VH-VL binders against o27280. Designs and how they scored, part 493

Target 1, 266 residues: o27280
Amino acid sequence: MDSMNVPEVLEIKRIVEESESVKTFIFSWDFRREVRPGQFVMVWDFRDEKPMSVSLIDPVRSEIGISIRRVGEFTDRVHGLSEGDLLGIRGPYGRGFELMGRDILLVGGGIGMAPLAALADEATARGMRVDALVAARTADELLFLDRLEAAGVNISTCTDDGSCGFKGFAHERLLTLEENHDMAAVCGPEPMMFQVMRILDERDVPAQLSLERYMKCAVGICGQCCLDDTGFRVCAEGPVFWSQELSRVREFGRYRRDPAGRRVPW
Short names: E, the ipSAE of ESMFold2; O, the ipSAE of OpenDDE; V2, 0.75 times the mean of E and O plus 0.25 times the DockQ between their complexes.

## First folded at step 23 (VH-VL)

Design ig7 (framework fv_acasunlimab; at its last look DockQ between E and O 0.77; V2 from the best seeds 0.84)
Fold by OpenDDE, look of step 23:
Structure ig7 (fold): chain C 266 residues (1-266), chain A 118 residues (1-118), chain B 108 residues (1-108)
Amino acid sequence: as target 1 above (266 residues)
Amino acid sequence: EVQLLEPGGGLVQPGGSLRLSCEASGFTFSKYWMSWVRQAPGKGLEWVSWISTGGRSTFYADSVRGRFTISRDSSKNTLFLQMSSLRAEDTAVYYCAKWYIGRAFDIWGQGTLVTVSS
Amino acid sequence: SYVLTQPPSVSVAPGQTARITCGGNKIGSESVHWYQQKPGQAPVLVVYYDSYKPSGLPERFSGSNSGNTATLTISRVEAGDEADYYCQVYDESSDHYVFGGGTKLTVL
């Protein structure tokens, strides 16, 4: 089945409070419409629409989860919702993560762990060894630790303030890890991803990275999510990119376009 | 120029062994997964094996599992396929192929013919 | 094992459009890639990720994937397009690369 282009109004089945600023909204899902980790959906609160990564894919319970960080007006409204309330969901869209090999390293920062959590579930279900480096500013912002642990993921944490795990940034912690992997998946702040990608490249570890850009249409038409020089549309060619693709993207790790199309530094 | 060269083909008797090599140039060999794909005379493409960048993981088609071994030497930019217990049905042109994004193959060797015959 | 099914042959007149199909029960969930192979030559990637083309490929080549069928479309077919065409996927359940049986495109 192809992705939906018209929002389906879905009832919030459950809400999981992941942290002070992050909630996971769970919906019933018809898995005749396939969804892959790394893909995103457009969430419509009947006023505005925003792209959100799928953070939970549960074919057994016929559910998907969308983790949303409270960062603005839209997310404030969504965070005010309760179980039983309605949201419009259309999608899924974009390219998801591709799994290869027997072991994978996940490197996530903050809300970037959302798609990686879903990927972790899939990878572990496939019998892959999954190592996850989970980064956040503080211990309280580390996401999905219990879920990852329950899935059998080997977790390493790092926090900016040292409140949990390694004190420092994800790329710094990564430098202390000697083990290599067949591949890696990365999602988080773009500066983090940039540094992590460099390290993985030096280690000859094939890597996929999930980018975040302003997306309006989600179907590759409006161009709001186009990356400079390459013309890659994050919603169509991404949001998951191979490192080799991103190496061609000048703006990666350096700047992004705001809703007005202006360059804004990271 | 990006290329893969496969010089190691030849004639071998059933039950015999042969080692194929594939030398890479024009790209950073160590950064890519590599595969062997074969093609029997007048037949289609059949994937044989692939290996991860570090060689930590190897995978084989059922038809060759236990008989073939894929390996690589990054210092030599070379991919290997050690074939043992060769059978007539293993007769084919063997291609080495470079992984490309999306799990495609963007670079192929010219192929080397392996003939298993008494 | 995962199987990709292609028609064994397709014939088209010069200037016309050729369509080569690749069927699989899970093809909709996998990215399909296409290769062109001319006699005595190695395969050449012509389409990847269902619809993307490597640099240097003519715009005449295009790909699509819908349902359980991927299609390679060659518009304005030329004599030089005569070749065998193979679709390919990666089966994550077995970690195997899987090729279709190939389609011989004949330019009449």
Scores: ipSAE 0.931, ipTM 0.956, lowest interface PAE 0.5, mean pLDDT 95
Fold by ESMFold2, look of step 23:
Structure ig7 (fold): chain C 266 residues (1-266), chain A 118 residues (1-118), chain B 108 residues (1-108)
Amino acid sequence: as target 1 above (266 residues)
Amino acid sequence: EVQLLEPGGGLVQPGGSLRLSCEASGFTFSKYWMSWVRQAPGKGLEWVSWISTGGRSTFYADSVRGRFTISRDSSKNTLFLQMSSLRAEDTAVYYCAKWYIGRAFDIWGQGTLVTVSS
Amino acid sequence: SYVLTQPPSVSVAPGQTARITCGGNKIGSESVHWYQQKPGQAPVLVVYYDSYKPSGLPERFSGSNSGNTATLTISRVEAGDEADYYCQVYDESSDHYVFGGGTKLTVL
């Protein structure tokens, strides 16, 4: 009896306030359903269903964590919930991050640090050196710093307003950082990811990037999450792509689609 | 045209040394992890070693660790395998192979035979 | 390290379907790649990421991966498909590539 494609109703075990706008909701999880960093779940609040990245994968405690930023009506309702309240979860879905080598650079913007925090735990547990560039608009929006530090990650920060770390955008800070990494993983606003991808490619650092697109089915049958130039479905062939895959995608960094399928500039 | 070209193999005595090279063309060599994979006569494929794009990280199969050294020179688009303390078990066709999406290999050299015997 | 198990041989009549298996503990959670090797030649990638095909490959080749078994399927087998076939994964814990022992496909 596999419930992957039907939401399983789970009790919120614990809520962590990551920032004023971001909460992590923690659930008990049966790891017979394996979860990899970079995969996502569909979160159902009994009205709507939205994709959310897995930010915590803890087989020892039999727990997963889902980090959710308050940005609209759905996420406002979920942020109003308390421990003991119920959410539906189906998944996990999608292709997770692949690890190779002795070290990795993580570049995360805002909530994009959520899947990278899960990856950092996995990479450090495997003995990799992990460097992380954590970016946000302000210091109050820098996510997961304590967790990354506890995992042994070497952290660099940048903020648009200069309130913490380097003043500027993530790609500007990246130009001033150590260039020698076996690979990189990137997640955040798509304009940021495009600029970071370009720099990493110039440095011959292979990179994986996690994309966001509109989703309906999450299992690759409805076609709503397709990329224009390749036919790749973000929910099935992604959300994590190698930079080589994305260099052929005309859409990447230029526009996105709303729920009605209309092009919207970034 | 994308190619990997290895020189011809050699006959080496047990305990001897040999250096293999693999010259790349038709793709940007410096952007890809590279591997050596070998195949003993009548046997299956055995991965030998891989090297990171900058050459800073190297990995070896247990059967060759401490005896073989992988290296690369991006200015010459060339991958190397320095083999030392050779044994009869090292007799094989040696292929170089280019990393592909998903940690596969899409481009292979035609292979070069190394024979370890008297 | 991680071990992949393949049957040593498979025989199929022309026009029929060949299925070549690759066994591994929880291999359904790995990305599995497949190679064709003809006598005296280098291996050729025919399937990657379980089921993706490199450009220019016949539609007759397909792959699947679930549970403890990955499968390469060749529909409407032709004499030219006669070759050795290898499965491969990457073991992240050791940073080693792992190949199966190979399967000889014979077209009767």
Scores: ipSAE 0.806, ipTM 0.912, lowest interface PAE 0.9, mean pLDDT 89
ESMFold2 (binder alone), look of step 23: mean pLDDT 92; pTM 0.947

Design ig8 (framework fv_acasunlimab; at its last look DockQ between E and O 0.81; V2 from the best seeds 0.86)
Fold by OpenDDE, look of step 23:
Structure ig8 (fold): chain C 266 residues (1-266), chain A 118 residues (1-118), chain B 108 residues (1-108)
Amino acid sequence: as target 1 above (266 residues)
Amino acid sequence: EVQLLEPGGGLVQPGGSLRLSCEASGFTFSKYWMSWVRQAPGKGLEWVSWISTGGRSTFYADSVRGRFTISRDSSKNTLFLQMSSLRAEDTAVYYCAKWYIGRAFDIWGQGTLVTVSS
Amino acid sequence: SYVLTQPPSVSVAPGQTARITCGGNKIGSESVHWYQQKPGQAPVLVVYYDSYEPSGLPERFSGSNSGNTATLTISRVEAGDEADYYCQVYDESSDHYVFGGGTKLTVL
């Protein structure tokens, strides 16, 4: 698959405010460069560069969307941008989600719903039955509900504070759902994904999970996103992994490496 | 040892029926999608069918749709292929294959020969 | 239906590099897997996800995928590499596994 290695300067076509802390930036996209849900792009604000998942893939409108959560200096700058402003985009990179079967369960937490929203669109377009468990700390942090609903996704929500849907965590809500699926896709806080993966494994549901790690090069060279013991590079072998792959990754759900390479617990 | 065993092949007349079995061992059978792939004598590999882990979803090649039925029994670690209305062109070695990441097949049975002839 | 096209045969001298191609419409957007099949034996996975080798296999086998062509490369070919090789993809539009026609590799 061909990836753009040089940032293309793109104009922000639209900005969608998904929540107080999340914005989706929409760009015109030449779909001769194929992009799959689960892949990421490197976003360059001409000062710094960060990997971001693609959250919208619209071949009809020739657009892609990148959802960004405001969490630091880079994202603060990006959130300060307006329609018509410019960003550098290179990619897409990494392994995206693979779809199989007739039904899929999506389990997402917070900004983790970004790639899953794109996956939901693709799955529904293919005629798959899509169930989505959308988790967040509070109701106002639940992402893409209207979009998912419009796509025909069956949504179940859970919030830490019980302000919407099930009161509790995603894995707890999952335990209350009895329906089986051909496969699952998971993205969110790693502790959530870890618990969800365990449940899905017990249920014999093949699962893909999207990991988030510090990525610098996005092309598998710098090693900043290498996972302990396996040597998996999140940017090259991932960010989407099958559960069988992650079962070999000791650090999964336990710790990550910070930019300095230090172990940081979740 | 991880293996798939296919004992159910044989000779059958056109229009007849035959049920193939594939017994899995050495891995948790219930956790993997399974497929049947066949190979006519001197020909290439042709995918026949695959089934989801719970057996909820099944898919078939156009050449066998309506005639073949894939199923599985997790309690027996066994994959099945019920073949009906068999035709001469169904003559082949039939392999069961275990799903691997990326939608590959990492484990194959030894294959069982199905001969459809009058 | 999705079709994968392979050359029917490839010949290579021992110690040389063999390249087997697999053509398909937009195959570059698909994950391609490769299998080796020796006479009277079941296929063996030799490359998955375009370029990864299963554990336990020689590093002599590698894969690439670009444009409309995937390529299996076998370096330092040995007599034991003589076999049929098949490329394979999964067609998400039909939920079918698709194999190429196979390539017979002859070691001269």
Scores: ipSAE 0.929, ipTM 0.954, lowest interface PAE 0.5, mean pLDDT 95
Fold by ESMFold2, look of step 23:
Structure ig8 (fold): chain C 266 residues (1-266), chain A 118 residues (1-118), chain B 108 residues (1-108)
Amino acid sequence: as target 1 above (266 residues)
Amino acid sequence: EVQLLEPGGGLVQPGGSLRLSCEASGFTFSKYWMSWVRQAPGKGLEWVSWISTGGRSTFYADSVRGRFTISRDSSKNTLFLQMSSLRAEDTAVYYCAKWYIGRAFDIWGQGTLVTVSS
Amino acid sequence: SYVLTQPPSVSVAPGQTARITCGGNKIGSESVHWYQQKPGQAPVLVVYYDSYEPSGLPERFSGSNSGNTATLTISRVEAGDEADYYCQVYDESSDHYVFGGGTKLTVL
């Protein structure tokens, strides 16, 4: 019924303020359109359309949640909306996270915790042990801590400024944590993910990483989300990749492309 | 040259025990989940067991749970399957298989025949 | 546990297209992998993640997966494609791998 290529106009059912800069928008959702952690949707405010990760997947209440950080014109407009206002949503798109084994390590930086919060809910519901390293610049930007704690997740924190938990970067905190996990899932700033991936590889912990790239069509046609060297389309072959898929991608951790296709540093 | 070699196998009495091994070469063994998959004569493929990269987590098909134990030794690049309380229905070619992205298997051994018969 | 169903056999003439199905409840929500096995040999991965072909194989293997059916497609079939073909998924609820019963492809 609901075309993946045409936005469905949905009413904002509830808004949760996660931090000063991050809100979660909750919508009723027909789960005949299945959603998996790590997939994304295109959110349309009737002027522009941007990809956003799904952070809440609740088939029992027939709800999804989409967490959006205020970073520019589009997200400023969306943050100005109220319950009852309308947004267009198309999707879900992309490859989600795959779960295996008895335990998982989550490593999230900033808004990267959004898809990992959905994954944590799924993993704990399946009886997996979940450890999460939650990273941010400051304590006020640590996301989903209460939700993760309520789910029984073992949380470690780090902040760049030391205002909460370990002072430093996520990869530095990771060196002080237990090494034995069946798998890991990583999402956040790409330089952080690159450093975390190196440590996990040295520990022989298989990892999945969620990439962010510029998107236009979200269905694999326009080529705007392609990775150099491989031709992988982040919207189709990703956004979640196994670390083995990323090992030969020269742009990973080194640069990104703006909408005009120019190489820019992270 | 990437290979998995399953030396061993053979004829075993019902109720007996046998340990299979699978030696890996040409890839970094410690970085991959590993599985055993079997095939009874003239039948299809049946997954038996898989083991995590560190060896701390193991999973078994219901038909072998409690009788078979999977293990690995990264210093020897070797995967093991300890089989006990063997039954005629365990007669099969046993393959070791290496995890591939997407939870597939890209490298298979040539298999070793285990026959459970009096 | 989760069950995959395959037809026991499929026949095709050389140069034509073979299609081998794998049925499962909501299999379109799973990643499906396909293996070729010739008599007396180990299985060989021919399609993974529903539709991707490993490097080093002829560009004649492809796949699709939607609803309750995944399909392996072999274009321009050759005599050397005669083999048994298995589909496979990973069932996250049990942490078990699951294979279909296999399909014998006969090249007439």
Scores: ipSAE 0.822, ipTM 0.918, lowest interface PAE 0.9, mean pLDDT 89
ESMFold2 (binder alone), look of step 23: mean pLDDT 92; pTM 0.945

Design ig9 (framework fv_acasunlimab; at its last look DockQ between E and O 0.70; V2 from the best seeds 0.83)
Fold by OpenDDE, look of step 23:
Structure ig9 (fold): chain C 266 residues (1-266), chain A 118 residues (1-118), chain B 108 residues (1-108)
Amino acid sequence: as target 1 above (266 residues)
Amino acid sequence: EVQLLEPGGGLVQPGGSLRLSCEASGFTFSKYWMSWVRQAPGKGLEWVSWISTGGRSTFYADSVRGRFTISRDSSKNTLFLQMSSLRAEDTAVYYCAKWYIGRAFDIWGQGTLVTVSS
Amino acid sequence: SYVLTQPPSVSVAPGQTARITCGGNKIGSESVHWYQQKPGQAPVLVVYYDSLRPSGLPERFSGSNSGNTATLTISRVEAGDEADYYCQVYDESSDHYVFGGGTKLTVL
């Protein structure tokens, strides 16, 4: 429970502009506090706090990276920050990805590629063969391609408008891929993940999927991120779930709860 | 009912070979990684080998590497362990085990005794 | 190789709480699973992912994992809880499953 701490105020060491809407904020990190791909941290800008996936884990440089997409007031403020500015970081929290086997398929959509990029680094470092299906609406929204390529990842791209790679959705592109994998890791829009999970299940590929839900406490107390029927807390039992777990979650791919607890369809 | 059945145990001489089988029922066998775990008489559990769903990847404990071969036949819902160059220290009850989330094992066979003795 | 260390035996009176530890280098960063094995029977999963219970397992069984020690806790111990208990992890560096040496729980 070493991750259950008060936010540590950290200086932004570097900012990488991944796309027009996504920035990666890099921080010095004491790796006595272990962090795994798929885990998240709570980012505090001294006004509000939001969960963010870790997208870079670099023990050599003693750094972690957090990729943030500009989507609202909080992220607008964060995107306005510069190197040298401060943020509060607490964590890491949640269940990260587990690696098994010799080859893995990563399927990511949009900012969902953030935790998968970190996973890719770990997998390749372990000598695994990594295939990544990177999906986005447009070419300019494809994330981490250079980084993945540099790591030795075999990349397939998919864009809604066909501006890069396969024209269509990730699950459609996946249907055209016939590679065998020991396991898969998936992160992105939940409708995408739902479709991808179904395909992977049909192919008998064990899969882990990272869910996104409204999280307030990050420590399994407030219940804001509870999944219907199962009572799974995304912050505690997740955010990474095995497909077998998600198969029990009625709301998966169908709806989520908003901050007020209302069902919101995807 | 979910179950794993291991009928292939028996007595074998040192240096001999034996093939274990584990038949799965009650679940979709092809969707799960599978393992062999053994337990020498009066001793603890020792993992032996695991195989991926498609059989593409196999892993072995150092104690059996090069001598044992894990395989599977999805059409028969059967897991296999081909043992060769058997040694006295290979004497154990051999369990087949089904992968569960988190890299645990939720379903175990009742085990089959393999005795290596002259 | 990764090694998990368990006490060879633990004794507890009926109705009391038994705690079985599993030690390993930075085991707190691993997912630990626990199995119960009664004489002549196959192991049964009793705790997975450090603290989760499989369906059908009583709430008396719980687990925790922090630092270098994982702990299986059995509250309100019953005679039927007498068994060997094994902790287990997956070593990602070698792709090996690793079991502890086992702990014999005796109900006095």
Scores: ipSAE 0.928, ipTM 0.953, lowest interface PAE 0.5, mean pLDDT 95
Fold by ESMFold2, look of step 23:
Structure ig9 (fold): chain C 266 residues (1-266), chain A 118 residues (1-118), chain B 108 residues (1-108)
Amino acid sequence: as target 1 above (266 residues)
Amino acid sequence: EVQLLEPGGGLVQPGGSLRLSCEASGFTFSKYWMSWVRQAPGKGLEWVSWISTGGRSTFYADSVRGRFTISRDSSKNTLFLQMSSLRAEDTAVYYCAKWYIGRAFDIWGQGTLVTVSS
Amino acid sequence: SYVLTQPPSVSVAPGQTARITCGGNKIGSESVHWYQQKPGQAPVLVVYYDSLRPSGLPERFSGSNSGNTATLTISRVEAGDEADYYCQVYDESSDHYVFGGGTKLTVL
């Protein structure tokens, strides 16, 4: 049975405060609408609708979790809700992560750990060895550490200010890690993902990366893909891409565009 | 030209051994998972084995596990399949195949025939 | 183990549309890939990720995947399309690739 792509109004079953700025909203979910790590949903607060990553996928308990960082008026309103309040959910949308092999490296920055936490649960449940490099600006913004540890994930941390783990950027910590992996999954700020991708390519570790900006392009997917590379005609669906697909995108990790189309640094 | 070449194959007795090789050219071999896929005469495609880019992880179809060993040598751009305890049902054309996005195969060798017969 | 089922054969007149099915339990949740194989030749990838075409493949090759059935569609069939066609998925639970049994497309 195919999804109708209309919002379903769901009750917030539980709210988990992941950090000062991030909450996970948990809903009962009918898994006839299957969800994969790396896919996203559209969250509707009856005024506006925004794409959000799925961070918890639990078919046994019939639950999904959506992690939302407070960054503006929409997310402020959603963060003000309580258990029992209603939200509209439609989806899932987009291409999720694909797993293969015996081990995987996860590299997550900030809220980018949300889809990777869901992937970690799936990977460990399948018997894969999971290493995670969890990055943030400060210790208080490191996400999902207890959950990852409980799942048996081998965690390395880094913070820009050194308040937890390695002091510095994720790619700097990655350079000092010596293990090979069958594959990697990366999600976080685009400049971080570019640097991490470069290192993984040098090590011949196939990688998948999740791009926030492609979530807008994937909304209402009918097989279309639109990236900033104007000569790109291959239909590619995101938000998750293999690194081989992203190497064709000239602007990945280098700059962004303002509303007038001008290139500006990250 | 991007290609995979499987020189070799041949006739072997049941219980015998044979080593297949597959030489890659025109792409960066070390960056891709690789597979062997076989096709018995008049039959369909059957996946046999795949190997990770570093060669650390290997996977086998149930029909060959314990008898076949996949390996690779990135310095020679070569994929191998060591076959032992061969049976008549292992008679097939053996292809090597390169991973493509989505866990498909985009580049296939021409195949080499292995015949296991008394 | 995961099983893919294809009809053994499909016949179609030139210029018409061929549809080749690949059945599997909840295959709509998998990424399905399709290969064309002509006699004496290696398989050629014609559709991947359910519906995407490799560079150089004509738009008349297309695919869809929903529920328990994936379908390869070849519109405006030509004599040169006569071949065997295989569907394929990757089964993450076993880390095995799985092929369908193949479908012989005959153009009459």
Scores: ipSAE 0.819, ipTM 0.915, lowest interface PAE 0.9, mean pLDDT 88
ESMFold2 (binder alone), look of step 23: mean pLDDT 93; pTM 0.952

